# Designs tried in a protein design chat: VH-VL binders against GTPase-activating protein rrc-1 (rrc-1). Part 5

Target 1, 194 residues: GTPase-activating protein rrc-1 (rrc-1), of Caenorhabditis elegans (q20498r280to473)
Amino acid sequence: LELTDLYMRTGKKVPVIVEKCCASIEDQGIVTGIYRQCGIQSNIQRLRAKFDSGAEPDLHEFGQRDIYSVSSLLKQYFRQLPNPLFTYQAYPKLIEAFEKEDSLSEKVESLRFSLETMPEAHYRTAKFLMEHLTRLCKSKSLTDMTSKNLAIVWSPNLFRPPPTLNGADTHLLSGLNVHTAICDFFIENSESLF

## First folded at step 14 (VH-VL)

Design k34 (from k32 with heavy chain T59N)
Fold by ESMFold2, look of step 17:
Parts: structure tokens; C-alpha cells; sequence
Structure k34 (fold): chain C 194 residues (1-194), chain A 121 residues (1-121), chain B 112 residues (1-112)
């Protein structure tokens, strides 16, 4: 399900699965390698099915036993969005703003403008997720997860180049290193960007 | 006092259908997944899949995605296995078995007594 | 799919002697995040359903006699019956639950 469609159906700008998983990770996920270490596939699939059915499983009880499946589920949710969190439509402008602006203040201003063009559900969910990751960086001494480490494991789930027959756009935008760099920048500067 | 009590043996002809019941007692039915396990004569155990007793959502093992249907009646704490278009190779004992969702371990602490389904002309 | 292979397929052991059944998985069932092996053992007596003996590779289920023990880690696991009793005649199955469950083919235990 597309984020905008989910918002229209529920009236919630941030999906329940995103809110619940982020809260669970902040409560119980201050552990080594959070978001880097993989959970158990069958646990993840069962948990996903609970959320897809509209149930709200007790993530406090679940997370006491397998918090890495909670974090894996959240990454999987974003990876499987039909339009990625940072939409196909906003993607070229975000990459261009990040790569072309040299000063921090100009880069922040240009990125902020481009982020605000995204649909409301995408904008609010991106704000929620980036602020979550920013808060999580405060615990890097316990988790070994710096903003850069988080960006490495998160960026593949958040950015996809648009499928296009125009190869120039694909070449300019398909660099995997840039996805990590912009994600890291978003995590480090979320307060200024959103 | 956990008990899983299954319906009695069935003798069926090829092409017929059968519905096996598994009635649970002595625990909160919706806190546990119900699993179905097949054991053909003289052979080992084969997991067929599960049903979430809280949501009613089934999940079938790959070999069991067609003629096999899991269902529930939560008002009487009962799970069902229905097999349509029965074949001779469906002759087996069918077990229900539970696992605790929040244990996050798919080991089966309680099993039904089994239901023999025999399919022959 | 994680394939579970037991050995031997059958064995005969004298009363009071030690019986050993091995189980090997095609990939590790150790979840390093919690350091637990996702492995269970079941006993199935003739005409009866399987009965859980051991979970987490080495934890005995309530009511299971102390003569049953499980050991091993990763891909190699062992069920040991330290002093065989007449009531222990059964087929024994290992089962992994690291992912969707799969069972070993079974090991038939008889009295010599």
C-alpha cells in the first residue's frame, strides 16, 4: 500500500507500523548493531502479517525477545513501499540539491524546499523517521551505530532511482554512495530540514 | 490442563472433501498460533502451515497452498483443516499443534491426538 | 528451507545404557543476537502424537525425566538418553525453528 493511500484511508499521516516500531526501538533497541543486525525471517513475517491485518501486537513483549526482528520489519516496510519514502518524483531534485550546493546553509535551504514538495504522508513519515534516527545516534556508544552506520543500512530502503528510459537521469542519480551520503546528512541535520 | 482434541478418523473416496477439527481448552486460544502437521504412514512429520488464531490469517507451507484450507471458530476455540479433491497420497495422520506467538519459538508444546484420514476407493 | 538430517535412522540400545541421536542442520540455527539455538526434540511413541522433550537445544520441557538431555550448537546437535528405560522406545525427531519449521526424518530407538 502507497503511503498517500494509507493516509487517505486512516487519517494518520505516519503509519502505525512506523510509529510503533520506532517507539519500540527507542524503548528496547539501544543494543549493539540495531538496524545492522538482521532478525529472524519467520518472526518478521508473522509480525508483518499482524500489522497488515490491522492488529497491534504488544511490541514491548515481542521486543524483549527479538528486537532485531522489529528493526528488520521497519526496514522491510520502507523497502517494499511502491513509491519510496523519498518519492521517485522528488528524487532528482533532492540529489541535485545535495550535490550542487556547497555551503551548509544553502544545502539545508535547498533540500528543505525540495522535501516540502513531497506529498504530506511522505513528508510527515520522513520527518518522523529521520528524527527517530537522529535521537538514536545519541546512543552510539551503546549501539555502535553512528549516523553514517545508520545511513549505510537505511539508505537502500529509502531511495530508489526512478525507472526511466532517459539514461542521463539514471546515471546522475543511481550512485549508491550518494544515497548513503544524503541519508547521513538528513540524519545529522533533521532539525533544520523538517 | 491444556488440551487439543481432534475429530475422529475419516474414510473418504478420491475427489471428496474432509474437514478435521481441533478443539482447544485450558488456555487463551487467541494467544497461540495453531499449526497443522502431516504424517503419512510410516513417514516423518511435515509442517503444513499455521493460522493466527487472533486474526484468522493463514500461512501455508509451499506444498500446501492449493487444496488445503485452515479456518477457525473462535467462539468455541476450534481450528479446522479442510482438504478438498482428496487424493490417495493425502492418506495420513493430521495433527494440530500450538506455539506461543510471544515465545518467538516455533516449537510445539501441545499436540492434538491426531486424525487419520484414509483415502481409498 | 533448512534441511534437518538425523543419524542413525534406527538404533538398538540395552536397558540402562546410553543412547545418542544426532541431528545436523543445513545451515546454522544459532541466533547470535540472543545466543540461542533454535532447535527442539520430540518423542513419538507408537500410536501417539509427538511430545516435546527439549527446546532451545538443551532446555528440558516440564515433566521430562532428567535422563533426557540435549547438546550442540550451530549445525550439530545431540539428544542423549543417559540410562535407557523400557518406556523410551519411540521415534525421535529434531526440529529447527530458526525459520519456518522443518523436522528431521526421525530416529527409531529400540531396546536390544
Amino acid sequence: as target 1 above (194 residues)
Amino acid sequence: QVQLVQSGSELKKPGASVKVSCKASGYTFTDYYMNWVRQAPGQGLEWMGEIDTNTGEPNYADDFTGRFVFSLDTSVSTAYLQISSLKAEDTAVYYCARDDFYDLGYYFDYWGQGTLVTVSS
Amino acid sequence: DIVMTQSPDSLAVSLGERATINCKSSQSVLYESNNKNYLAWYQQKPGQPPKLLIYWASTRESGVPDRFSGSGSGTDFTLTISSLQAEDVAVYYCQQYYNWPTFGQGTKLEIK
Scores: ipSAE 0.591, ipTM 0.832, lowest interface PAE 1.8, mean pLDDT 91
Fold by OpenDDE, fold request of step 15:
Structure k34 (fold): chain C 194 residues (1-194), chain A 121 residues (1-121), chain B 112 residues (1-112)
Amino acid sequence: as target 1 above (194 residues)
Amino acid sequence: QVQLVQSGSELKKPGASVKVSCKASGYTFTDYYMNWVRQAPGQGLEWMGEIDTNTGEPNYADDFTGRFVFSLDTSVSTAYLQISSLKAEDTAVYYCARDDFYDLGYYFDYWGQGTLVTVSS
Amino acid sequence: DIVMTQSPDSLAVSLGERATINCKSSQSVLYESNNKNYLAWYQQKPGQPPKLLIYWASTRESGVPDRFSGSGSGTDFTLTISSLQAEDVAVYYCQQYYNWPTFGQGTKLEIK
């Protein structure tokens, strides 16, 4: 289901699954390798089915047992979006903005403008997720998950080249691909960007 | 003690419908998922899906969508499997099985005795 | 889907001898977070439902005789009956629950 369609059906600018997973992780997911350690598919699938049916599983109770499946559920949700969180339409603008601008202030302004061109559901959800990841970085001493580490894990789930573009044409920056670099930048500058 | 008691054998014609029941006793019905497993004659076990006994929400395996419906009557601690538009290929023993998802794992510690459904012209 | 493959399909063992059944998963069913293998073994006698024997790959279900044991990790698992008894004649199934449940094709165990 498209993120925009979900918004139109539910009236929620941020999907309930995203809000609940992020809340659960902030509460119980301050553990080593959060978002890097994979969960188990049976748990992920059961939880996903609950949310897809309109139900709301008790992630507090579940998180006490298997928080990594909750984090994997959240990643999987974004990865499976027909149109990525950072939309196909915004993708070229985001890449250009990130690569073209040299100064931090100019880069922030250009990216902010590009982000605001996205549909409201995508923009609000992106804002919510980046703010969540920014908060999580405050606990990096406990999780070992820096903004860079989080970006490495999350960028493949949030960015995809449009089908009309050659997916093999990936730029690298400082040993990271452009998606990871942009994601890291979003986490580090979420307050200024959104 | 925990018991799952299923309804008796069924003989149906193609195109008909059948509803198999599974009555649970000896434990709190709503604390465990109920699963359905099919076993064709001389064949292995096939997981059909599960139903959340708290919410009534079913999850079906890919091969068991459409004609298969899981339902509950919590007032009598009973789960139901309904198969519509029966085919000869539906001839099998159908088992209900309890799953302790949260406390133990996604394995089946108690089973019903099975219900043979025969579809024949 | 995780495919479970048992070997052999059938086995004949003399009374009092060791019986060994193998089960292979198409992908690992080991959860690194808790170091548990999401693998169970069942016994099904003729005309009866399956009976749980082993879960977490090596934990014996209550009431199951000590001669039954499970071992293995990751993708390769083994059910062992140390001393076969007459009542052990049955079909045995492995089952993974790392993903949606899937069963092996079964192994028929008979007395030689």
Scores: ipSAE 0.872, ipTM 0.937, lowest interface PAE 0.5, mean pLDDT 95
Fold by OpenDDE, fold request of step 15:
Structure k34 (fold): chain C 194 residues (1-194), chain A 121 residues (1-121), chain B 112 residues (1-112)
Amino acid sequence: as target 1 above (194 residues)
Amino acid sequence: QVQLVQSGSELKKPGASVKVSCKASGYTFTDYYMNWVRQAPGQGLEWMGEIDTNTGEPNYADDFTGRFVFSLDTSVSTAYLQISSLKAEDTAVYYCARDDFYDLGYYFDYWGQGTLVTVSS
Amino acid sequence: DIVMTQSPDSLAVSLGERATINCKSSQSVLYESNNKNYLAWYQQKPGQPPKLLIYWASTRESGVPDRFSGSGSGTDFTLTISSLQAEDVAVYYCQQYYNWPTFGQGTKLEIK
């Protein structure tokens, strides 16, 4: 189900599954390798089924037992979106904005503008997720998950080249994939970007 | 002691429907998920799906969507399996089995005695 | 889906001898977070439902005789009966629960 369609059906700009997973992780996911360590599929599938049915599983209770399945659920949710969180339409704009030889302030402004071109549901959900990841970075001493590490894990779930673009075009910046670099930038500058 | 007691054998014609019951006792019914497992004659075990005994929410395996319906009557600690539009291929023993989701284990520690459903013209 | 493959399909063992049944999963069922293997073993006698023998790959269910043991990790697992008894004649199944449950095809154990 598309984020926009979900928004139209529920009236919620951020999916409930995203809000609940992020809340659970902020509460109980300050552990080593959060978002990097995989959960188990049986738990993920059960939780996903509940959310898909419109139910709200108790992720506080569940998180006390298996927080890595909660984090994996969240990643899986974004990965399975028909249109990625950072939409196919916004993708070329984001890449172009990021690759410009601009000052930090100019880069932030250009990216902010590009992000604001996305549908409301995508923009709000992206803002929510990036702010969540920014908060988690403050606990990197406990989790070993820096903004860069989080970006490495998350970028494949949040960015996909549009079907019209050749996947053979590899963009690298400072030895990092461009998607990872952009994601890292979003996490480090979420307050200014959103 | 924990017991799962299923309804008796059924003989049905193709196109008919059947409803198998599984009554639980000896434990808190809502503390465990209930599962259904099919075993065709001389064949292995096949997981059909589960039902959350707290919410009544079912999850069906891919091969058991459409004609198969899980339901509950919590007042009598009973789970039900309904099969509609029966086919000859539905001939099998159907088992109910509980698992403890709260312990994050998806193994089946208690089983019903099984219900044979025979579909024949 | 995770595919479970048992070997052999059938086994004949003399009374008092060791019986060994193997089970392989198409992918690992080891959860690194808790270091547990999401694997169970069942015994099914004719006309009866399956009976849980082993869970978490090596934990014996209450009431199960000591001669039954489970071992293995990741993708390779083994059920061992140290000294076969007459009442052990049955079909044995492995089952993973790392994903939605799937069973092995079963191993028929008979007395030689």
Scores: ipSAE 0.878, ipTM 0.941, lowest interface PAE 0.5, mean pLDDT 95
Fold by ESMFold2, fold request of step 15:
Structure k34 (fold): chain C 194 residues (1-194), chain A 121 residues (1-121), chain B 112 residues (1-112)
Amino acid sequence: as target 1 above (194 residues)
Amino acid sequence: QVQLVQSGSELKKPGASVKVSCKASGYTFTDYYMNWVRQAPGQGLEWMGEIDTNTGEPNYADDFTGRFVFSLDTSVSTAYLQISSLKAEDTAVYYCARDDFYDLGYYFDYWGQGTLVTVSS
Amino acid sequence: DIVMTQSPDSLAVSLGERATINCKSSQSVLYESNNKNYLAWYQQKPGQPPKLLIYWASTRESGVPDRFSGSGSGTDFTLTISSLQAEDVAVYYCQQYYNWPTFGQGTKLEIK
């Protein structure tokens, strides 16, 4: 179920569910509050089960009736990854690079280096997803979803501190704010980062 | 014409097993989910779960995750409900009912005629 | 689970009179994104399987007589039979499908 294991078994660096859902959202999901509005859990569960079985449901037909379940499914897929998209292993370096007070170009270079340390499946899927979100931002007048709004709803699904760094303290809320900020930065700068 | 035809009534002893069939005709079997609904004598309707006829993946309601098994034979457009280790409380009419995945509505437009399973010693 | 509660449990109505059955859900079954109520009504005559009458709260299934109508939104729904016929003697169930399906306990409709 890990991205690297899926890549080794299928030969595809970007999961089919990610490719198909992103395409569906770009086709039919230029609608108010995409990724912010929730779908229906039973629709999401049925759709997820079809993808997990290797079926390829008709997302054009599905999306005509409930595009918000397609977008919710995609977020859920990333939320449920055993190793997050931005891996536990890369997480400390990504946060360190983002928080360092340096120029934009130095920050981009440092983040790019840290991103490239991730396994190939994680890197390629992150590139694919961030570029999707960057393209979606161009439709903010239709969706009411800016890069910041997308980062708010997406960051909880993409970043998870390693268990050894996630002690019981009050910094969990500030960690969530950092995750939103770095996610927004990735959406704004995806072309330079990947 | 859409039809769901179930196997005949069963009389069983506690501890036995039973397999109820539901044969579909008049539509493309793999385009619809098949659902199982239980109705104990004199009682209301209780959704037991579903099976995706396209993928074979079952999904059971919480109270039905043990002794109840859904399966398919798509070559003969048939869904099955198997109940193992039968108990007296399993005495009920068992219905199959379909819904259309792409309508995204979990309401059941066609039902089988029901199969009475009676468990008594 | 979303609990569906019907009222009354039993109803006796004279032929040609109006019958009204209520259904209340423990949480809203209105999906605001598409503005649809995820609510169905079924008729079950003795010894027969349930028959779909109404879906999306107010849409009549094909072949269902015009005297059957559904109304309501959110948590409160009503099935109305405008002029009761002898063949309408049955138990009526509401069912939500906003999430995994649950049914009301049923309302037995009899002729007075």
Scores: ipSAE 0.545, ipTM 0.815, lowest interface PAE 2.3, mean pLDDT 91

Design k34 (from k32 with heavy chain T59N)
Fold by ESMFold2, look of step 15:
Structure k34 (fold): chain C 194 residues (1-194), chain A 121 residues (1-121), chain B 112 residues (1-112)
Amino acid sequence: as target 1 above (194 residues)
Amino acid sequence: QVQLVQSGSELKKPGASVKVSCKASGYTFTDYYMNWVRQAPGQGLEWMGEIDTNTGEPNYADDFTGRFVFSLDTSVSTAYLQISSLKAEDTAVYYCARDDFYDLGYYFDYWGQGTLVTVSS
Amino acid sequence: DIVMTQSPDSLAVSLGERATINCKSSQSVLYESNNKNYLAWYQQKPGQPPKLLIYWASTRESGVPDRFSGSGSGTDFTLTISSLQAEDVAVYYCQQYYNWPTFGQGTKLEIK
């Protein structure tokens, strides 16, 4: 389900699964390698099915037993969005603004402008997620997860170029490097960008 | 006392349908997943899948996607297994078994007594 | 699917003697993040449903006699009955739950 469609159905600008998983991670997920370590697939699938049905599982109780399945679920949720969090539509402008040789203030302003073109549900959810990751970075001494470490594991779930119709000719390695870099920038500068 | 009581044995012809019931007592029915396990005569145990008794959402093992349907009636704390288009190879004992979602383990602490379904021409 | 293989297929043991049943998984069922082995053992007496004996590889279910113990880690597991009793005649199954559950083929235990 698209983020905008979910917002239209529920009236919530940030999906319940995102809100509850982020809260659970901030409460119980200050642990080594959060978001880097993988959960158990069957636990993730059961938990996802509960959220998809509209249930509200007790993530405090679940997370006491397997917090890494909660963090894996959250990454999977974003990876499986039909339109990625930062949208296909905003992607070219975000990359262009990030790579341009500008002053920091000009770069932030250009990125803010491009971010604000996204649909409301995407903008609000992106703000929520980036602020969560920024707060989590304050605990890097306990988690071993710096902003760069978080960007490495998060960027594949947040940025996708549109599929190439004619296939073949692409330079995906350069895209991977820039996705991590822009994600790291977003985590470090979320307060000024959103 | 936790108890799972299944419906009685069934003798069916190929092509018919059967519906096996599993009535739970002694605990809050919607707090536990219900699982179905098959045991063909003289053979071992085979997990068929599960149903979330709180949401009604079933999840079938790969070999049981099709003719097998899990359902619930939470008003009487009962889970159902329906098998359509019965084949001779469906002859087996069918067990219901529960597990606690929050224990995060698919180990089954209580089982029904089993329901023998015999399919013969 | 994680394939569970038990050995032996059948075993005859004298009353009061030790019985040992082995179970091997096709891949590790140890979740290193919590250091737990996702393995259970069941007893199925003739004409009865399975009964849970052991979970997390070595934790005895409530009401299970001390003569039953589980051990092992990763891919190799053992159920031990330290002093066989007449009521222990059954088929024993191992089961993994690291992912969607699968059972071993069973080990029939008889009295010699």
Scores: ipSAE 0.572, ipTM 0.820, lowest interface PAE 1.9, mean pLDDT 91
Fold by ESMFold2, fold request of step 15:
Structure k34 (fold): chain C 194 residues (1-194), chain A 121 residues (1-121), chain B 112 residues (1-112)
Amino acid sequence: as target 1 above (194 residues)
Amino acid sequence: QVQLVQSGSELKKPGASVKVSCKASGYTFTDYYMNWVRQAPGQGLEWMGEIDTNTGEPNYADDFTGRFVFSLDTSVSTAYLQISSLKAEDTAVYYCARDDFYDLGYYFDYWGQGTLVTVSS
Amino acid sequence: DIVMTQSPDSLAVSLGERATINCKSSQSVLYESNNKNYLAWYQQKPGQPPKLLIYWASTRESGVPDRFSGSGSGTDFTLTISSLQAEDVAVYYCQQYYNWPTFGQGTKLEIK
């Protein structure tokens, strides 16, 4: 389900699955390689099905046994969004603002403006997720996950360039490099951007 | 004591339908997934899929995404397997078996006694 | 699907002697993050449902005699019955649960 549609149905700007998974990971997921190590597909699929049905599984109990399936579920959730978290529509503006040669303060301002063009559900969920990743970076001595490490594993799940007839392959290759960089920038500067 | 009691054997003609029941007792029914496992005569075990007894959502193995329907009646702690448009190759013993979601081990600690479904003209 | 292959298909062992059944998976069922092997063993006597013997590759289910033991890791697993009893005549199945469950084809154990 698209984030804006979910918001209209539930009245919640941040999906329950996102809130619950982030909380679980901040509670039990300060472990080596969080978000880098993969979970077990059947555990992830069962957990996803509970959330999709409107159930609220006990992630404290689940996470005690398999926290990496919780973190994998969260990445999968974002990867499977019909419109990516940072939207197809905002993507060109975000890339343009990020790649422009200007001062840090000008870059933050232009990115902030571009982020605010996203639908409310996308904006609020992006804010929530980036702040979560920023907080998680404070535990890098325990997790071995720096902001750059998190950006590497997270950016494929957050950014998809709009499909184009003529240049999809070229844009994809170039976009992979920039996706990590912009994701890292968002994690490092979330307080200024959101 | 945990117990899974299945309905009795069935003799059916091709094209008919059958509904096998699995009544659970001795535990909280909605705390465990219910699974269905097929064993054709002289053959091994084949997982058919599961149903989440808390939500009612089924999940079918790839070979069972058609004529096979899982359902529940939680008021009587009972799971059902319905097979429509029966074929001779559906002749088998059908087992229900439970597993604990939070154990995160997809092994089956209790099994029903099995229900033989025979399909012949 | 993860294919489980047992060997031998059939085995005859004298009372009181050791029986060994092997199970191989087409891919690893070791979850390195928690260091657990997602493998179970079942015993099925004639006319009865399967009975859980071993889970997590080496943990005996409650009420299972200590003559049953499981070992192995990754793709290679063994069920051992250290001193065969007459009541151990059955078909034995391994089952992985690293992903959606699949079973080995079974190993028929008989008294020699």
Scores: ipSAE 0.562, ipTM 0.825, lowest interface PAE 2.2, mean pLDDT 91

